Miniprotein binders against Uncharacterized protein YPL067C. Designs and how they scored, part 18

Target 1, 184 residues: Uncharacterized protein YPL067C, of Saccharomyces cerevisiae (q02754)
Amino acid sequence: GWKWEQIKEIIESGELARLKRSRQMTDKYHEHKKRTAGLDMNQYVLQKLGWSLDEPQLENAAAKAFSSSTLYAVRANDFPYNFEPGVVHLVLWSKVALPVHSPDKAVREAARARMNAFLQAQPLLRPLLSSGHVAWFVNYPELQSVARIFHAHVLLFFPRERYSAEQVKTTVDDILSHGFEPLA
Short names: E, the ipSAE of ESMFold2; O, the ipSAE of OpenDDE; V2, 0.75 times the mean of E and O plus 0.25 times the DockQ between their complexes.

## First folded at step 6 (miniprotein)

Design z10 (from z1 with L16Y E71L F74W Q78K)
Fold by ESMFold2-Fast, scan of step 6:
Structure z10 (fold): chain B 184 residues (1-184), chain A 89 residues (1-89)
Amino acid sequence: as target 1 above (184 residues)
Amino acid sequence: SQEEVEKLKEKIERLYERAWELKEKAFKGDPEALKKEIEELEKEVEELEKEIKELARKGVDPETIKELKWLALWLAIKILYLEEEIKEK
């Protein structure tokens, strides 16, 4: 599958369509899509996350993104891409959309800066951030199965030479159990 | 032995498929009904960790042991995901 440096190059180049699932995960994904055919996938995700469109804290202002733990959720990706072993693939769901693909450069850069600031503030990610082993991307709308709810793919790379399986499991369990800290 | 390593890999694959089946059941049905089945998967992962340690004791090479530990890790992560799904019912 894609090596970590290749993954970063693809993200930086914006050629996100090149990031593909393994054959097994592609088959599972297609099976799942057939089983969820006719369902509102946006409503499914909201229900899964325990979110409601009626919730007073749902805001669509980029500056408010990640300002409260009620505005986002981190989950494991159900259908991981064809990445080398050691890449943990998470999905960061947000009630507040970040216009990271805006045609306006200032808007785009501010949105990306907010996302980077959020990830850089996470104590659990600090060792990985220091070694360049955290990356993120947001698929273009045409590549998204859930187009109305903002979500970013967050990739954590744990090189096998430097990390034990127990260390990876502890970090992932901590992230899934306690989530990320709000951006002050 | 190579045969024991391959059998353990097959066991991990079967448990991973079981986790996928439980994910689909959680999506379509009552997550409370799945709690016991998830607990059983957790016990199977514990058994896998013991079997991997035994293979290491018997002299299976460090790289193969590392591969087995990482295969078991992905299964464990899938189970953590299932636990979060039932909590968010």
Scores: ipSAE 0.316, ipTM 0.677, lowest interface PAE 3.3, mean pLDDT 82

Design z3 (from z1 with L16F Q78M L80R)
Fold by ESMFold2-Fast, scan of step 6:
Structure z3 (fold): chain B 184 residues (1-184), chain A 89 residues (1-89)
Amino acid sequence: as target 1 above (184 residues)
Amino acid sequence: SQEEVEKLKEKIERLFERAWELKEKAFKGDPEALKKEIEELEKEVEELEKEIKELARKGVDPETIKELKWEALFLAIMIRYLEEEIKEK
C-alpha cells in the first residue's frame, strides 16, 4: 500500500483516483454495495447521522462550516484504503459543503483554508500536526458514492515506531466519542 | 507458537466477518434485535486482548504481537461504528 509521504504527494497532485481500498476491503465494499443496491445512499447516510435535508442552507456557507458541533460529524471509515499500517482513516461529514474543487480559485482557496483552519485548531491532533501526520482530501464528485453530502477523508498517521496500538486506540476513541471542536 | 498465532488471526477474521454481517442487518433490521449479538461480539473482542497478552507472555515476537494488537484495534473501531449505527442518533 501507499506510504505516508506518497499519500501526501498524491493528495497534493490531485490524482485522487490512485488511492484505493485494500483487496479484502474492496471485496467487502462490493458485497455491501450489492446488498444495498437500489438504495439512496445519500438518504441512508442522512438517516444514520440523524440529519435532515430540510435544514436551511447557511449564507456564506464556507465561512460558517464547522462553526457548531451540530453541523458536522466524524466517523471511522468503514472501508479502509490500501494505506501502510498506522494510517487511521476517518470521514468528516458536513451539512455545509466546502467547494474545495471550485473552478473559482478564490472560492476554492477559501474553502481549503477553512478546512485547514478547522483541523489545525484540534487539540487532539496537535502532536500529529506538528510532525506532518495529518492529511485530508475530498474525492471529486464523479468518484463519490454519496455525492450530495459533503464529506472529507481525514487521515491520521501513527508510525508504529512512535506509537503503540493502545495509544492509537485511546486517541481514536477520544476523537470518535467527543468529536472535533467547533471553529468560530 | 506459530500455530497459535495463525489460529488467533483466523479468529480475528471470523469476528470481522461477523461485524460486517451485523452491520448489514443493522441497516435493514430491528436495532433492538441486534443488541445481544453486538454485546456477544464485544465480549469476543475483549477475549482477543487476553489471548494476545498470553501469546506475548509465551514469547511470541514483539512485531507479531504489535500486528495482532493493531488488527484487534481495527476490529474494535468497526464494532464501535456498529454500535453508533444502531443508536437513535
Scores: ipSAE 0.000, ipTM 0.322, lowest interface PAE 11.4, mean pLDDT 75
ESMFold2 (binder alone), alone request of step 6: mean pLDDT 80; pTM 0.752

Design z4 (from z1 with L16F K66M F74W Q78L L80K)
Fold by ESMFold2-Fast, scan of step 6:
Structure z4 (fold): chain B 184 residues (1-184), chain A 89 residues (1-89)
Amino acid sequence: as target 1 above (184 residues)
Amino acid sequence: SQEEVEKLKEKIERLFERAWELKEKAFKGDPEALKKEIEELEKEVEELEKEIKELARKGVDPETIMELKWEALWLAILIKYLEEEIKEK
């Protein structure tokens, strides 16, 4: 699978279609889709998150994102991509959309800055942030399985020489049980 | 041996498949029946961890052991949070 430095390079280049599941995981994802073929996937995700989306304020979305723990949720990705061992693949769901791919540079940069500020403020991510082992991306709309709900892929890299399996489990369990801290 | 490693990888793959099946059943299934299936999955993951430890003792290379431990860890995390999803509703 993709090595950590290659993953970061792909994200920076914007060639997000290259970040995909292995053939084996793709087959399992298709089997899962066959079982859920009759379901509204947006409603399915909302039910799993315990959410009922109200319409957000479009013009102030970036400033409001992550300002309250009720506006987002972090979950493990059910079908992780083909990354090297040690890469934890999380999904950050948000009721407030961040226009991270806006054609307007100022809007795009402000949205990306908000996401970066949110992740940089997380105490549990501090050691990984210091070593450049936190990355994120948002798939282009045409690549999204759940297009109506904003979600970012958050990748955490725990190199084998630095982290034991037990340390990784403790950190991931803390993130998933307590969630991320809101950003003012 | 390589044969034991391949068999364990196939077991891990089948356990992931069962976890995904349970996640779909959790959406509209019977909570009590799902709890029992999750408990059985948890027991199989515990046995998986013991089998990985034995492979390490038998001299399987550290990189392969790390990959197996990583897969088992991820599977355990998914099962834990599948249980939480069922409790939530």
Scores: ipSAE 0.005, ipTM 0.360, lowest interface PAE 10.6, mean pLDDT 76

Design z5 (from z1 with A26L E71Y Q78M L80R)
Fold by ESMFold2-Fast, scan of step 6:
Structure z5 (fold): chain B 184 residues (1-184), chain A 89 residues (1-89)
Amino acid sequence: as target 1 above (184 residues)
Amino acid sequence: SQEEVEKLKEKIERLLERAWELKEKLFKGDPEALKKEIEELEKEVEELEKEIKELARKGVDPETIKELKWYALFLAIMIRYLEEEIKEK
């Protein structure tokens, strides 16, 4: 599957649809999507996160993204893309949408800076950040199966020559149990 | 042995398919029945982890053991996802 350097190149180029081009996983995803076609996936995700979008929305909300642990949740992605072994795929759900694809450059860059600042501030990610083994992306609206709830794909690469499966499991368990720290 | 490694890879493939089936059932299945199936899958993965340790003890090469441990980790992450999803039902 896609090697880490190729994954980063695809993200940087914006050709995000290429990341989903895995024959076996695409077939399983299409089968699953066909079986769940009648379900409201947005409602399902909200129910599972214990969230409601009926709460008043904040003007200039992007600047408030990740400011409180109640505004986001990190979960494991259960539909893996065709990545090389060692890539852990997480989904960061946010009540506050970050306009990371805005046609307005200033808005787009501010949103991306907020996401980068949030991930860079995480102590659990520090070793991976220093080695360039943390990447993230947000699918374009046309590629989103859960379009109403902002979510970013967060990829963590643990090279197998440097990390045992037990070490990776410990780190991932820690992230999923405690979550990420809010950004001041 | 190579035959034992291949049999374990086949078991891993079966467990992955069962995890995918359980995810499908999360939307329309009975929560109590699903919880039981998830617990059964968790026990199967625990058994897989023991089998991987036994292969390592028998001298199967380190690269193959790393590959098998990676599959076991992936299954454990999927099970954690399923457990968290069903817990909120």
Scores: ipSAE 0.005, ipTM 0.326, lowest interface PAE 10.8, mean pLDDT 76
ESMFold2 (binder alone), alone request of step 6: mean pLDDT 81; pTM 0.765

Design z6 (from z1 with L16W W20F Q78M E84R)
Fold by ESMFold2-Fast, scan of step 6:
Structure z6 (fold): chain B 184 residues (1-184), chain A 89 residues (1-89)
Amino acid sequence: as target 1 above (184 residues)
Amino acid sequence: SQEEVEKLKEKIERLWERAFELKEKAFKGDPEALKKEIEELEKEVEELEKEIKELARKGVDPETIKELKWEALFLAIMILYLEREIKEK
């Protein structure tokens, strides 16, 4: 599957459709989709997160992204992409949309800076951040099953020569149990 | 040993199928029944980890063992996800 450096190159190039699921996982994903056919995935996610979507005004809302733990949630991605062993795939759900794909360069860069600042502020991510092992992306609308709720894919890379499976599991459990810290 | 590796890969595939079935049941399941099924799946993944250690002891190559260990890790992560989702119902 995709090596970490290749994953970063794909994200930087914007060819996000290339980060497709493996053949094995695709079959299971299709089975799950078959079973959930007819469900409003937006409503399902809102229900599971305990959220009621209120679209904030984009002009003044982006700077508030991640400012309170009530505005976001981090979860594991259920169905892994075709990544090398050691890549942990999380989904960061946000009530505040970040226009990270805006055609306006200043808006796009400010949104991306906010996301980067949020991830860089996380104590649990510090060792991975220092080694360049944290990456994120937001799928283009046409690639999203849940288009009404902003969400970013957050990838954590734990090289097997540096981390044990137990250390990875402990870190992931801590993130899923305690969540990320708000950005002041 | 190759036959045992293939058997273990088949077991990993079956455990993933059960994890996805359990996730579907989470949409409408009895909380007590789901908790027990998650616990059972966790125990089966623990058994898988022990079987991987035995394969290593029997001399299966380190690269294959590392691959199997990381497959087991992703199953363990799915269980953590399911446990969290059930608690937030």
Scores: ipSAE 0.057, ipTM 0.490, lowest interface PAE 6.8, mean pLDDT 77

Design z7 (from z1 with K23L E71W Q78R L80R)
Fold by ESMFold2-Fast, scan of step 6:
Structure z7 (fold): chain B 184 residues (1-184), chain A 89 residues (1-89)
Amino acid sequence: as target 1 above (184 residues)
Amino acid sequence: SQEEVEKLKEKIERLLERAWELLEKAFKGDPEALKKEIEELEKEVEELEKEIKELARKGVDPETIKELKWWALFLAIRIRYLEEEIKEK
C-alpha cells in the first residue's frame, strides 16, 4: 500500500484520484453508489434553499465550523484505502461546509486554515502533529460519496517501530469515544 | 427563547447522527427492524417542524429560523436517502 511519505506527496499535489481502496472495499463502494445514483443531497438542499456555495450565508456559516461539538463527528472510515500498516483512516463529518477547493484563493485559504487550526488544537493528536504524522484531505466534488455533507479524511500514522498495537488502539479508541475538542 | 433554540439544535444533531447510524446498519441490518426506526425518525422530523413554527410565532429572529429550517430539511433528505437504501434490500 501507499507509504506515509507518498500519501503526503499525493495530498499536497492534489492528485487525490491516485489513492486506491482495497478491491473488496472498492466493490462494496461501487455497489452502494449504484443503489443511490438518483440521490444528490447537497444539490437538493441547495436548490430547495435557493442557495449557492458562493452566497455570504454559507461563507459566514463556514466561519462557525467546529465551534460546537454538535456541529461535527469523527468516525472510523467504512471504506479504507490501500495504505501501509500503521495508517489509521478517520472521517470527520461536518454540518458546516468548508470550501477548501473554492476557485477563490482567499476563501480556499481561509477554509484550509480553519481545518488546520482545528486539528492542531487537538491534545490527542499532539505527538503525531509534532512528528508530521497527521494529514487530511477532502475529495473533489466529483469524487465524493454517501451523505454528501462536508467530510474530511483524517489520516494518522503510527510507525510500528514507535508504537505498539495496544498504544495505537488506546489512542484511536480515545479519539472515537471522546471526540475532538471544539475550536474556540 | 435562546435556550429553546439551543435545545432544538441539539435535538437536530442527535437525529442526524441517528439517521447516519441507521444508514451504516442498512448494509448489514434487518430491513423490518430498520423500517420501524425510520418511521420514528419521520415522526421526530414532523415534531421539529412544528417546534420551529412555534419559535417563529414567539418572535425568534428570521435568520435563526432559516438556519433551523435548513437543518430540518437536511435531516428529512437524509431520511429519504436511508429509505431508498433500505428499499434496495
Scores: ipSAE 0.000, ipTM 0.109, lowest interface PAE 16.8, mean pLDDT 72

Design z8 (from z1 with A26L E83A)
Fold by ESMFold2-Fast, scan of step 6:
Structure z8 (fold): chain B 184 residues (1-184), chain A 89 residues (1-89)
Amino acid sequence: as target 1 above (184 residues)
Amino acid sequence: SQEEVEKLKEKIERLLERAWELKEKLFKGDPEALKKEIEELEKEVEELEKEIKELARKGVDPETIKELKWEALFLAIQILYLAEEIKEK
């Protein structure tokens, strides 16, 4: 699968469709996609997260994104992309959309800065952040199965030379159990 | 020891396939019944750790042991995905 440096290059280049079109998909993954084709995935995700979205209140509230733990949730990605061993794939769901692909440079940069600030503030991510082993991306609308709920893919890389399997599992369990801290 | 390593790799692949099958069943099946099967898979993964340790004790090379540990970790993470889906469903 994709090596960590290749993943970062793909994210930086904006060629996100390359990550989706990995050639090493399993038969079970394709089977699952066929079986869920008729579902309202937006409603499914809202129910799974226990969320209700009040559209007028949350629109254009990008500066308030991640300001309260009730506005987001972090979960493991169900069918991770085909990445090298040591890459953990999480999904960060947010009630507040961040315009990270805005054609307006100032808006785009502010949205991306907010996401970066949020991830940089996480104590559980500190060792990975210092070594350049945290990356994130938001799929373009045409690549999204759940287009109405903002979500970012958050990738954590634990090099096999530096981490044992047991250490990785402990860290992932901690992140999923405690979640991320709100951004002040 | 090579035969034992190959058998353990085959067992890990079989358990991974079972984890994928349980994920498909979550869409159609009874979440409570699937929770028991997931708990059974969790116990199988715990047993893999002991089997890997025994292979290391028998002198299987450190690189092969490292590969087995990472394959078992990938399986454990897939089981975490299943456990989360059951809890949130």
Scores: ipSAE 0.052, ipTM 0.500, lowest interface PAE 6.6, mean pLDDT 77
ESMFold2 (binder alone), alone request of step 6: mean pLDDT 81; pTM 0.768

Design z9 (from z1 with K66L Q78L L80R E84Q)
Fold by ESMFold2-Fast, scan of step 6:
Structure z9 (fold): chain B 184 residues (1-184), chain A 89 residues (1-89)
Amino acid sequence: as target 1 above (184 residues)
Amino acid sequence: SQEEVEKLKEKIERLLERAWELKEKAFKGDPEALKKEIEELEKEVEELEKEIKELARKGVDPETILELKWEALFLAILIRYLEQEIKEK
């Protein structure tokens, strides 16, 4: 599947549609969408996160996103993408939407800076950040299956020559159990 | 052996398919019946991890072993979160 360098190049170029699931996962994803066609996928995600759509939307997203642990959740990606071994694919769900694709440059840059600051503040990500092994992206609306809830894809790369499967499992389990630290 | 490696890859693929089928069933509102199948999947992943360790001792190349361990890890993470989601309903 996609090598880490290729993944980063695709994210930087904005050609996000090129990042996709394996054939098997794509087939399961389409079947899932087909079988849930009469159901609200946004409602399903809210139910699994224990959230409510009635939560008030916060203004000033670039300043408020990730400011409290009640405003976000990190989970394993529902359908794995076709990435090389060593790439861990997480989804960061947020009650506060970050306009990372805004046509307004200042708004877009502030939103992206907030996301970068949040990830850079995570102690558990520190070794990976130092090595350039953390990347993130937000799919364009036309690529999203859950369009009403902000979510970012967070990719962690653990090169097999540097990390054992046991070390990776420990780090990922820690992230998923304790979550990320709020950005003060 | 190469045949044993191919067998494990096929087993991982089947277990992944079962995990995704269970996520679909959970969404459609039959979560109680799923607990037993999740426990069965967890046992099969544990068995898979033991088989991978045995292949490593038999001299299968480190690259292939690492690939199998990573696939097993992703499957274990998926099953863990499926179990947690069902419990929280």
Scores: ipSAE 0.011, ipTM 0.411, lowest interface PAE 9.0, mean pLDDT 77

## First folded at step 7 (miniprotein)

Design k2 (from x34 with A26I A33T; at its last look DockQ between E and O 0.76; V2 from the best seeds 0.61)
Fold by ESMFold2, look of step 7:
Structure k2 (fold): chain B 184 residues (1-184), chain A 89 residues (1-89)
Amino acid sequence: as target 1 above (184 residues)
Amino acid sequence: SPEDIRNLKEKVDQLLERIWELKEKIFKGDPETLKKEIEKLEKEVDQLEEEIKRLARKGVDPETVWELKLEILWLAIQVRYLTEEIREK
């Protein structure tokens, strides 16, 4: 699968369609979708998160996203993309949509700055942040399986030379059990 | 041995398929009937952890052992999600 530096290059270039599941995982994903027939993927995710689509969008997304723990959730990706071992694939779900692909440069930059500030503030990510081993992307709408709920892919890289499997487990378990800290 | 590694990876795949089958059943509203099956999955993940320790003692390449441990970690996360889905209030 993709090496960490390749992943970063693909994100920077915007060629996000290259970040995808392996053939084996794609087959498993298709079988799972057939088993959830009768509900679309948006409803599946909403039930899993305990959320409702009736919640209003906040007008000041760049100022309000992640401001309360009730506005977002971090989960492991059930069907991870084809990345090298040691890349942990998380999904950050948010009730507040951040327009990180806006054609308006000021809007886009503010949205991206909010996402960066949120991740940079996380104590659980500090060692990875200092090493350049945290990356994120939001798929373009045509690539999304769950198009009505904002989510960002958050990738954490644990190189084998620096992390035991136990250290990876400890960090990931902490993130999944405590979640990310809100950003004021 | 290559066969030992192949057998462990096949078991990982089998447990993953069972996890996804249980996720659908829980989503469709019968989580309490599945608690026993989820507990069985937890025990099988523990058995895989013991098997990888055995492979490490037999001299399987350290990079391969590390990668297998991460696959088992991912399975454990999926079983944890099943447990969260059926947890009673």
Scores: ipSAE 0.622, ipTM 0.823, lowest interface PAE 1.2, mean pLDDT 84
Fold by OpenDDE base, look of step 7:
Structure k2 (fold): chain B 184 residues (1-184), chain A 89 residues (1-89)
Amino acid sequence: as target 1 above (184 residues)
Amino acid sequence: SPEDIRNLKEKVDQLLERIWELKEKIFKGDPETLKKEIEKLEKEVDQLEEEIKRLARKGVDPETVWELKLEILWLAIQVRYLTEEIREK
């Protein structure tokens, strides 16, 4: 799988299409998609999150995103990409879409700044943040499977030399149980 | 013990597939039936955890054990999600 340093480089370069699932995972994913051809994945995700599309959209995305615990959710990715062991693939769903790929530089930078600030503010990520073991990206629309709901891929790297599997489990369980703290 | 490791990985893949199948049914199926199926998955995941422990005791290299544990962790997380989804149905 992709090494952590490679992942970071790819994210920084914006060549997100290079981040692919393993062949095996891809096949399984395709099989699943085939079986669920009649299932609206957007509705499925909404139901899982307990969200409604009828929820009011908030203005000023860069200011409002993640401002309340009701506006986002953290989940494990159902179909993780082909990453090296120790990379944990989370999905950060948000009711507020952040234009992190906006052609407008100011808009894009504000959105990215908000995302970064949000992640950096998380106590549960502090050990990983200090070691540069947190990364995130948002797929381009053409690469998104669930396009109607904004989501960011948040990657956590737990190097084997620093973390036992049990420690990884504890940390991941903690993150998934408690979620992230909102950023006012 | 390479065969044991391969078998375990195959089992992990099989369980993942079953999890995905259950996700298809989670909003359509009978909650009680789904609950039973999820419970079965939970038991099987537990069995895999025990098998990994066994392999570790048998001298499988720590790196492989570490990787396997992480794979099972992911399975366990997915199963928990299914459980939560059923409860919320």
Scores: ipSAE 0.498, ipTM 0.789, lowest interface PAE 1.1, mean pLDDT 86
ESMFold2 (binder alone), look of step 7: mean pLDDT 80; pTM 0.756

Design k3 (from x34 with L16F A26L; at its last look DockQ between E and O 0.63; V2 from the best seeds 0.66)
Fold by OpenDDE base, look of step 7:
Structure k3 (fold): chain B 184 residues (1-184), chain A 89 residues (1-89)
Amino acid sequence: as target 1 above (184 residues)
Amino acid sequence: SPEDIRNLKEKVDQLFERIWELKEKLFKGDPEALKKEIEKLEKEVDQLEEEIKRLARKGVDPETVWELKLEILWLAIQVRYLTEEIREK
């Protein structure tokens, strides 16, 4: 799978299409997609999150995103990418879409700044943040499976030399149980 | 013991596939019928956890054990999600 340093480089370069699932997982994923053909995956995700598309969109995304615990959710990725062991793949769903790929530089930078600030403010991520073991990306629309709901991929790297499997489990369970803290 | 490891990896993969199938079925709307299947899946995941512990005690390469434990962790998380989804319906 992709090494952590490679992942970071790819994210920085914006060549997100390179972040693919393993062949085996890709095949399984495609098989699953075939079976779920016709299913509204957006509705499925909304149901899982307990969200409704009828909820009002907040203006000023860069200021409002993640401002309340009701506006986002953290979940484990359902379909793992081809990453090296120790890379934990989370999905951060948000009711407020952040234009992190906006052609407008100012808009894009504000959105990215908000995302970064949000992640950097998380106590549960502090050990990983200090070691540069947190990364995130948002797929381009053409690469998104659930395009109607904004989501960012948040990657955590737990190097084997620093973390036992049990420690990883504890940390991941803690994140999934408590979620992230809102950023006012 | 390489055979045991291969078998375990294959089992993990199979369970992931089953989880995806169950997710699809759950979305289509019969939570009660799926309850037993999910319970079975939970038991199977527990068995995998025990098996990897056993293999670790038998001297399987620590790196391999570490990787498998993480895969099983992810599997367990997915199963928990299914369980939660059923409870919410």
Scores: ipSAE 0.623, ipTM 0.840, lowest interface PAE 0.8, mean pLDDT 87
Fold by ESMFold2, look of step 8:
Structure k3 (fold): chain B 184 residues (1-184), chain A 89 residues (1-89)
Amino acid sequence: as target 1 above (184 residues)
Amino acid sequence: SPEDIRNLKEKVDQLFERIWELKEKLFKGDPEALKKEIEKLEKEVDQLEEEIKRLARKGVDPETVWELKLEILWLAIQVRYLTEEIREK
């Protein structure tokens, strides 16, 4: 699977189609899709998150993204991509869409700055941030299976030389149980 | 032994499939029927955690042990999601 520095390079270059599941995980994903054939994946995700099925995505409100804990949720990815061991694959779901791929440079940069500010403000990510071990990306629409709900992939790298499995567990459990703090 | 590692990886894969079967059944909204199955799944994940510790004490490669522990962490997270979904429903 991709090494951490390769992952960062792929994200920076925008070649996001290279970030994908292993063959084995792809087989597991397809087995799951077979069992849920015909299900609206957007509604499926909304129900799993406990979000209203009738609530529309908040458009043109990127400056308010993450301003309340009711506007987002962080979960482990159900079918992680093929990354080296120690890369923890989270998904950050948001009721506010962030136009990080906008053709308007000012809009795009503001959206990306909001995402960066949100992650950089997280106390639970501080050790990883200081080591350059947090990265994120938003897939292009043609790569998304849940296109109507904004979500970003958030990757945390725990090198084996620095982290016991118990330390990884403690950090990840804290993130998933407390969630991320809102950004005013 | 290599056979012990293969057996453990096979069990991890079996629990992965079991987790997804239960997630799909929970989506259909029958949480009382699933509580005992989820409790059994929790116990099976706990047993894998103990088996990994046993293999580590027997001198299994430390990198392999670390990687398997992280895979088991992922399973434990998914079981927690099942438990949380039942409590909220």
Scores: ipSAE 0.738, ipTM 0.877, lowest interface PAE 0.8, mean pLDDT 86
ESMFold2, look of step 7: ipSAE 0.603; ipTM 0.820
ESMFold2 (binder alone), look of step 7: mean pLDDT 80; pTM 0.765
ESMFold2 (binder alone), look of step 8: mean pLDDT 80; pTM 0.766
OpenDDE base, look of step 8: ipSAE 0.606; ipTM 0.834

